# VH-VL binders against q960a1r229to459, part 34

Target 1, 231 residues: q960a1r229to459
Amino acid sequence: LKGDRIELLLPKNIDQFKKFKKDRTVISSGLITRFVSTRNPKEFSQKWISTKYVKEFNEITVNKDSVVVGAALNIQKMADTLTSSLSINIGKEIDSFIQKFSSPQIANFATWTGAIISGAKSSLSVSDLLILFNVLDAKLTLLNNSGELTQVAIEEFAEKKLFATHTIVNAIFSRSLTGFLFCLKLGETSEQDSTNFNFAALVGNQVSRIFVGLGGQPKRLTSLEVHIDAL
Below, E stands for the ipSAE of ESMFold2; O stands for the ipSAE of OpenDDE; V2 stands for 0.75 times the mean of E and O plus 0.25 times the DockQ between their complexes.

## First folded at step 17 (VH-VL; framework fv_ramucirumab)

Design k3 (at its last look DockQ between E and O 0.01; V2 from the best seeds 0.00; counts 0 for: pae E 18.8 > 2, placed apart)
Fold by ESMFold2, look of step 17:
Structure k3 (fold): chain C 231 residues (1-231), chain A 120 residues (1-120), chain B 107 residues (1-107)
Amino acid sequence: as target 1 above (231 residues)
Amino acid sequence: EVQLVQSGGGLVKPGGSLRLSCAASGFTFSDYAMNWVRQAPGKGLEWVSSISSSSSYIYYADSVKGRFTISRDNAKNSLYLQMNSLRAEDTAVYYCARDYLDWYYYMDVWGQGTMVTVSS
Amino acid sequence: DIQMTQSPSSVSASIGDRVTITCRASQSISSYLGWYQQKPGKAPKLLIYAASSLQSGVPSRFSGSGSGTYFTLTISSLQAEDFAVYFCQQSYKTPWTFGGGTKVDIK
């Protein structure tokens, strides 16, 4: 094998990120960033740019009506933020569900954006984090290659394959969510945390949101939502 | 302009303590990892300790581990080195230095140096 | 620890001379090497990072080369302000270690 050499840039803010992002593969993994950054950046044949140290991608903002989680945060930090920022009934279920699909060690290193992109790309895998984002009606702020920002629903991100042309800047969750969150994960592989089927329901919100994961993007169960809301 | 200004050195007896300070200006201190490097009189340079921008990663040379504590206060743009159980071999000029391009550990901005003398 | 060995320990040179300083690592450090200049009573100054990249504001008469275990710093035409001690430093693995220094003096 020839082997590849990687050039990695480590911008500190979004303006530097925009300036140097061109023609570079964006990475969010802290472990990969640490490994690559200990090498000579001038000898690389691949061009990467990291989100790890970008100030705006590491920010958490809690407003009256929303909580915003930066793209470079790990899964555990995102979960802790949502647990403390959303209603207790929703927060406790988020914490419980994340513990079922991620060990504490992995949750401290894996970014939520890596997991979301992996789930959105797959036509066969069942993603626990992706179904959680769908049931919570998450919005993503995206940066395109021209430096423009746009906000999209998590469903649109996957449907339009925006991971190919955009960089995730943050996720936005409504703090006005109410009701009870229920999440279920079933795994039937030799890997104990692998998911063959998942289910997530938010009931008692103004409009219920119910999703099932059978492979690929979570499917919304709108007929069931209508019947539940009628009760 | 980018500047690191040091204070807190002096003469101390073996077993004593000192705290070194390094005040940053002209750049966003909270975006940079920081280092302490020392130089004994007439000798070369020796790395002492490093601290990441968020304080999440802290490293020490074996010769000072357990005796020295690096810390930072990003709200005050300040870096500190608490030195306890000082020994004669700790006698040196101590420099604070800014990490160039986080995780590359090249030191592009240096303080003026602070002399620490450990003698009975 | 990765030992960094510099040679020569000192060199006497005249203005206009080409000066080459060598740094050897006890194991491969890829290209994770910095070069520093230190004048008497002053803090070190970064000249070269990543073995060959010139720090901003450093004159182009300074150049670095090498990878693995063998590195050089070259001053193509020595100037009056270049009389100093020069150190290499590896940034490959903790502890970050420096070479013993090379003093460049007036002949």
Scores: ipSAE 0.000, ipTM 0.404, lowest interface PAE 18.8, mean pLDDT 81
Fold by OpenDDE, look of step 17:
Structure k3 (fold): chain C 231 residues (1-231), chain A 120 residues (1-120), chain B 107 residues (1-107)
Amino acid sequence: as target 1 above (231 residues)
Amino acid sequence: EVQLVQSGGGLVKPGGSLRLSCAASGFTFSDYAMNWVRQAPGKGLEWVSSISSSSSYIYYADSVKGRFTISRDNAKNSLYLQMNSLRAEDTAVYYCARDYLDWYYYMDVWGQGTMVTVSS
Amino acid sequence: DIQMTQSPSSVSASIGDRVTITCRASQSISSYLGWYQQKPGKAPKLLIYAASSLQSGVPSRFSGSGSGTYFTLTISSLQAEDFAVYFCQQSYKTPWTFGGGTKVDIK
């Protein structure tokens, strides 16, 4: 990594984040954050911020019918939050799915945001979290360069490559989801932390959601959904 | 009884300003996102702005960005819409509406509406 | 922006009739679709949310269906109080957008 590493306290909420971001660009890679600023009108500076401080932006809000998880949460904490806040039939599968996710090191130290972005950027890898977010119909709150907040579906985030221009603030999950969640993943090899196939299905909800990933971004299987919903 | 009571509005010249208010009662106002929706005479509904329960998330229609400001005072159970640089096309009945469920942006409780007329 | 197109723009029906209104989205909105009823001089009233969930207090003769880009509101047996304008609304992404409305009037 190029540039100097700095230690700065990061904001813990959206308002602070907006203030912090003023005249700066923050790019998260999940484990580290690139901080770009123009402190000198004649010089552009780029610095790296460690996860030690990035993780301070870790708001969790459990609403009556939704769960909001801050972008700075690690994968395990995000999963734990969902497991405890969603229906048992969905939560159990999330927990099980995350236990099979890469390694404990990654689950506990990488942010879910980093994982989502990495997955969305990659044309080769299949992201477990990305397919999970898709099947759960998660929405992202994004901050653009003008400081405005927008809400987008996870599918739109990936399709439009919004990771290039926006900052993920949080994810929103519905607590109204019903039915059963099924997840499957297959690695390239038993020795590598790479997934070349994954599958996720939410069945028994108002509308079934089914996604498959094979060497690329998740694809929705609408025909299968129709079939299942007709049963 | 759950209700929203609106005030403000009226006649204003182009370029002028108005402030709309919406007073909530009968429910815990601070638990709900709120919305402004407008309807031009004889026309359909147009979303204007939304604000989350804690004001952490705010959204605007492109047609009003930079001109309108949504805000709320949870201590006063009140929602506001500051409208600046008003245009003729802003003429409409403005409704405040409660979000059905936080973050779902369906609107289950509506104010009675306030007419805003922008005319020279 | 997501465009919502309702059809028909108006329909004349009699008491007891089955009335179906359709709403088409310019892109998939999953099930993030609501239906509202508006009577003259009154604020809209939420009827259906999440494409098919009936709002509390709404008569069971109202139903919603659909997913993706095609949605329908059905009144199984039209009553006198059902003559109104109906709007669909997507809540999939900002800006939230409404259909153009469908007026249900008496034949």
Scores: ipSAE 0.006, ipTM 0.507, lowest interface PAE 12.4, mean pLDDT 83
ESMFold2 (binder alone), look of step 17: mean pLDDT 93; pTM 0.947

Design k4 (at its last look DockQ between E and O 0.01; V2 from the best seeds 0.00; counts 0 for: pae E 16.9 > 2, placed apart)
Fold by OpenDDE, look of step 17:
Structure k4 (fold): chain C 231 residues (1-231), chain A 120 residues (1-120), chain B 107 residues (1-107)
Amino acid sequence: as target 1 above (231 residues)
Amino acid sequence: EVQLVQSGGGLVKPGGSLRLSCAASGFTFSDYAMNWVRQAPGKGLEWVSSISSSSSYIYYADSVKGRFTISRDNAKNSLYLQMNSLRAEDTAVYYCARDYLDYYYYMDVWGQGTMVTVSS
Amino acid sequence: DIQMTQSPSSVSASIGDRVTITCRASQRISSYLGWYQQKPGKAPKLLIYAASSLQSGVPSRFSGSGSGTYFTLTISSLQAEDFAVYFCQQSYKTPWTFGGGTKVDIK
């Protein structure tokens, strides 16, 4: 990480965050936020700020038909939330998936947002969380530089590389999903902590969702979905 | 019975203001995101604004940003749209609509609509 | 913004006819597509969500298909009560956008 590392009293809500971000460039990568500011009239500086102070981004909201997970939550907390809020046949698999995701330290300290962004940026590995988000049809709430909120599908976020210009506020998951979730990953290496292949399928839902990742971003297998739904 | 009942609207001059209301009944209002959608006479549908169940997240169409304010009172099972600086192009029937799912943002329950006419 | 283009803008059909309406998105929207029916003087009614999921209470003669950028609404056998305007809507990203509508008239 280049630049000075600082700890500041950061905004406690979205409105304060918007104000704080004014005339600054903020790139969130999960645990650490890259902050670009002007130090003097002719020089810009890059600061690294811990996102632990972004309190509003750690909210969990469980609605009747959806669960909202704040961007600042670690992977384990996100997983626990989903496990407890979704149907047992889906939640159980999420729990199992996270247990095999990476080291306990990563699961407990890294934010799911960081993992999503890291995966979206990577050309060498496939993000397990990306495929999970895709199969679950997750949506992201984003904050742009103008302080406006938008909502996008996870596919849009990755494809357009919105992590470069937007701040993830939360993820939204449907609680109305039915059926069974299956996840598989292969090719994980200890030295690079990467996955070369992953697979995720939600079957028995109104519409099946099936994704595969092999050396890149998840691809939806629509033909297979049609086949499964016809069974 | 699940229903949305709208009130407000009417005739207003350009630059004027109106406040629309939408009263929900028959379901747990606080569990659902809500929307405003409008339809100009003889035209198609245009999304105006959305508000999450807890009001934490609000979205606007570019055409109304800075002029319209969506809000809700969950204790009163009510949705509101404050419309300021109204323009002729804002003339439309305005519908409040419940999200089918907070996740998908399809609208499964609609109010009866209220006409807003902006004219000199 | 995602533009939704419906075709045809209008169609005349008879009772019992098969009617197909198409909706094209300016970008890929996966299956984030809904269909609405609107009768004169009434609010829209949700028919299909998630491209192909039938809303509760909607007759089975209605069906939706498609993914990506091309979608279709099909009425397998047109009934008298089906004469209306139909709209598609994307829910892929804000702002939510609707198609221009398709009027189904009696021949």
Scores: ipSAE 0.053, ipTM 0.679, lowest interface PAE 2.4, mean pLDDT 84
Fold by ESMFold2, look of step 17:
Structure k4 (fold): chain C 231 residues (1-231), chain A 120 residues (1-120), chain B 107 residues (1-107)
Amino acid sequence: as target 1 above (231 residues)
Amino acid sequence: EVQLVQSGGGLVKPGGSLRLSCAASGFTFSDYAMNWVRQAPGKGLEWVSSISSSSSYIYYADSVKGRFTISRDNAKNSLYLQMNSLRAEDTAVYYCARDYLDYYYYMDVWGQGTMVTVSS
Amino acid sequence: DIQMTQSPSSVSASIGDRVTITCRASQRISSYLGWYQQKPGKAPKLLIYAASSLQSGVPSRFSGSGSGTYFTLTISSLQAEDFAVYFCQQSYKTPWTFGGGTKVDIK
């Protein structure tokens, strides 16, 4: 007879999430390009779990040396947190850049994790949020299927396609970043239009970080960094 | 079971008013943005209005601005469309629709539709 | 406003046929496109979101592709219940606009 059901769990904390995640497809509270497993394409999963109400995924922690932003926060809340928690030169550019690729309407609904996962999955598109995370040397805390927490650089998350096997818990940004952040997007500046080219540079830090988006993952311009740091 | 059940509608003279209602059940209504979409007889779909989960953001199609008012009551799980100064071109089936939770502006749950006829 | 142009306006097809419907946007919309199915007297039903993502409960014979300005919906093997009108919708920028629809009729 009928046995098809869609079950969506709404855990309230990370311990509940860990306990019930193992056999479920994760739904984040933001923009998601794809959120079903590709390992068993013949099977349809009808068991889902949401990050929306997990307390730890909605938390913000500002320490002396770091800012931690929970995975379920929308893009605007992340932007506000970074703007107020990092140096004024960096914070102002983050705010300005996010407004160029995310309308207020989208930024208040979409999670930063949805945008990051979408960018990390693409071999051809150019992601504005992903290049921002790269230039700021963001770290991600990940939860694997066994309930273990690990931390990785944003580059490793995308390179090793960890979005397929892990759930993002939070992002970690250093508050010791100094210097000037410059971000550039080629495309329409309001709302989420496609980007053909982007560029981000943090100069005047201990080591400069310079990235370009030409399609796929942001590319680090280490030769240019060496020349800039030599000045 | 996720449902949107609509009420209201009917025949109204040009210049008249009508209020549409949409009752939600089977999901946490206060988590979702909501939409009104209309379809004139034999025609395609036209977005009318959207309201965010907290009512902090409200958007209207240009054709209805100043005449229609979208609202919601999260305590009663209800969405409303107040239509004033109705015109013949407002004649349509009106649908309420829920935004997709993790992917906004895709309408994943629709009401059954309510006919509004504006005729002299 | 972003104009969405669907083609063809109508298709006559038999059960088992492969059917392809196209949608063009008047400007780039990235992958912010949905596909809806509407049967007579019924509300639309979401099939595809984000250009290529299959909505839960939708049969795997439906697929979507495209990015930028050109998008397709494909029904790999048409079934009796697939005779309907299909609409594309951009979710890039207000107003959220729909294509004119494609009617899939039984031959």
Scores: ipSAE 0.000, ipTM 0.432, lowest interface PAE 16.9, mean pLDDT 80
ESMFold2 (binder alone), look of step 17: mean pLDDT 93; pTM 0.946

Design k5 (at its last look DockQ between E and O 0.01; V2 from the best seeds 0.00; counts 0 for: pae E 15.1 > 2, placed apart)
Fold by ESMFold2, look of step 17:
Structure k5 (fold): chain C 231 residues (1-231), chain A 120 residues (1-120), chain B 107 residues (1-107)
Amino acid sequence: as target 1 above (231 residues)
Amino acid sequence: EVQLVQSGGGLVKPGGSLRLSCAASGFTFSDYAMNWVRQAPGKGLEWVSSISSSSSYIYYADSVKGRFTISRDNAKNSLYLQMNSLRAEDTAVYYCARDRLDYYYYMDVWGQGTMVTVSS
Amino acid sequence: DIQMTQSPSSVSASIGDRVTITCRASQSISSYLGWYQQKPGKAPKLLIYAASSLQSGVPSRFSGSGSGTYFTLTISSLQAEDFAVYFCQQSYKTPWTFGGGTKVDIK
């Protein structure tokens, strides 16, 4: 009679997220896959949703003040969405920065979430996508094993190693960001094109954000931000 | 019904000024970036200027920079082009055009066009 | 400035013909390419955005393809209302530049 249907909502902003979270519990794609493969249900009332077909993880929502990118999207789809949804100076630089990814690097990270998790786990690697998320002040919606949703800044996700205990549901970017985005990456040859150093700056916004990647997590240059904001 | 209605064209002497207006209806004007595009008689299309939804980003073609000013009034659903120091080469039909929300700088709604003639 | 070169400059065709128009950019513009149709005395009309995405209300006989520096607009079965001038436009970098146009005429 009653189904155990799983639905995932993609909030437009923090107020909407809090409202929907209070009236619902959602489940991660990983738990759905584990449930299907490890359960032997005998009741006809149970419904199963394959992670392959969970449409909410593939959703893009473009609102007046935000753009929300589902966790299952590949890097190219995410980049195209951000490029067209943010201001021209920011969007064009995102596209330019993503074009510097090598074809093997792009092929190895089918989803933006895979690339973010790989970057967040590493104490040695320099991640281009991770620095981009930091400079854009990206927020992640996370689902814990108890089915609870939380929202964290990208910095907190890596610092607290939340990839170990949480599943990424989506990323949220503000459309109110202004100013000029500048990104730089230095890689090796095209056959083994890895980033040895990267830099990202958003200036002319309300608060500038400036990061460097030297290995491990991007480092925020707060002293430089204060100096530039005083100009 | 989504539409852009233009006004303010005409004949002007070299060095003169005109102000073009574009009135929007049928959509939330304040959500959209806007453009001016011109077409000289018998010629192709030339982008003139763009303005973001909040007016925080304004761009001009080099040929008009310093002489033309794009502006908008979101409370009045109106887009403007102030054209100063007009030259003969500014003679064209001027179109206002709306950008798409989800992909910028693809103009999905156009005004009817207004003719600006700069002649002695 | 990114130069957009269209070919052919004109094509004569009959109703029912397949028509292909090409556009080349002087540098890579990724997929930031739009196609517009313009009839005499009228404003341009957006057909295709992002190289291959069909604008709402545009018939499915129109399709776009390409990336980088080479792009095509295809009309699979030409109809009477399709006789017009077609422009490509790059939205990759200011100034936003248009191709010189391709006139599709009655044969």
Scores: ipSAE 0.006, ipTM 0.444, lowest interface PAE 15.1, mean pLDDT 78
Fold by OpenDDE, look of step 17:
Structure k5 (fold): chain C 231 residues (1-231), chain A 120 residues (1-120), chain B 107 residues (1-107)
Amino acid sequence: as target 1 above (231 residues)
Amino acid sequence: EVQLVQSGGGLVKPGGSLRLSCAASGFTFSDYAMNWVRQAPGKGLEWVSSISSSSSYIYYADSVKGRFTISRDNAKNSLYLQMNSLRAEDTAVYYCARDRLDYYYYMDVWGQGTMVTVSS
Amino acid sequence: DIQMTQSPSSVSASIGDRVTITCRASQSISSYLGWYQQKPGKAPKLLIYAASSLQSGVPSRFSGSGSGTYFTLTISSLQAEDFAVYFCQQSYKTPWTFGGGTKVDIK
C-alpha cells in the first residue's frame, strides 16, 4: 500500500459508538480503504484509511431457524459459521467458494462487513460476498446515528447506499434453506483486486435464487429461476 | 409470562379522539419494536403504525397519517396510540403487537385487542 | 404499496386433509413473508416468518414455502384446532400489508 496511512479509531461497542458519533461521520468497514482526495484540480492524493476494531460485534448466534453473525467477524469465521450451520449441500459450497476468495490473508483478517461495504460501494467490481449474501437472502442489522437498530435486505442496503449512514451490526441467515448451492468465480486477473464475474445459484430451495455479477452489483436472474423451477 | 395488555377504546363520535394503551410485561420492552394493527368487523388485518425500540423510526399507514400518533414510554413499558379526527372507517378492533427480536416486522406477541367504534 | 392476494378466500376441509393456501405479492418481496392464524374473537398468532421459518411452539404440520411473489402455507394434516382464518403479511417494506385472509372451515 502506497501513500499516507490514516488510522481511524472506532468505538468497540454500541455505547461507545453513540458517544463517538455525536459530531462525526464514521463508517466501520473493517477494511483498509483507499481514499482519493483532490486538493487541486491538477493534483490528487491517495490515502489509505484503516479502522480499529469493533470487537463487540463479533457474536455468533445459532438459532433454530437462523444464524446471526456479527459484523466484526472475519470472512473465514463467517464462512465457517455458515458452513457448519446450514445444510450440507449449501454449506460445503460456501466453504469451497470462500476458499477461492482472494487470499487466505484477506479471508482471515478482513471482516465480511468490510467486504460487503466495499462491494456495495463499487460500480465496477464484483463482490463474492455480496452475491453470496444475495443468493442466501441475507438480512442485515444496521445501527443508525442514534444507536438504534434496524433491519434491511442486502439488496436494499446496496441500493439505498446505507453504508454511508449506517453501521452494520450483524447479518442474519435462514437455516431453512434447502437444495443445492452453486457458486462460480471467473475472470479474476492478477492486476485487479476484485472479481470481474461471479455466479451463484440456489436450486431446490422451494424457489430458486440465481444471481450473476458482471462488472457491478449482483443481478437476479428471475427468468432463469422460473425456468429451472418449472423443470 | 410474556404478554401485552391493552386498554382504552370505546365509542366515539366522528371527529372525536381516543387514546389506546398497551402495557407490556414479561420481557424487556425497550428492546422491541412495536406495532398497531387493526381489524374492521368481519374484515382482514390492516397495519396501522410501527415504532422502533427507541422511537427513532416511526411509520404510519397512509389512512391514518396526520390523525394518529404512535408513541411509547419504555420506562413504563407502555405503547400508545393517540387517535384524533376519528372517522367511521376507523371502526375496528385495534391490536398492539411486538416485533420479533431477531427478525423484525413479524409480530410474535399480540395484545388481546380493544374495540374502537366511531359512530354518530 | 405491495398488494397481497390470498387464494382461496375460503376452503372447506376435513380433519386429516392437506390444506394449501396461496399468497401472491404484487411485486417481489424476496422471502419477507409471514403467516398468521386467527381464531374467532382472538388475536392473530404468528405461524411462519421469513417465508418458511416455523414460529416456536407451532406444530410441524404447518409449513411455509415460496419466494419472490408466490408463497404457500401448507397444513399437512388438518387438525380440529386448525379451523381458523389465515393471513399472509409482507415484511419487505412499509406499509406492511396483509392478504385478505383465507378461512379454513370444516367440511
Scores: ipSAE 0.387, ipTM 0.782, lowest interface PAE 1.8, mean pLDDT 86
ESMFold2 (binder alone), look of step 17: mean pLDDT 94; pTM 0.950

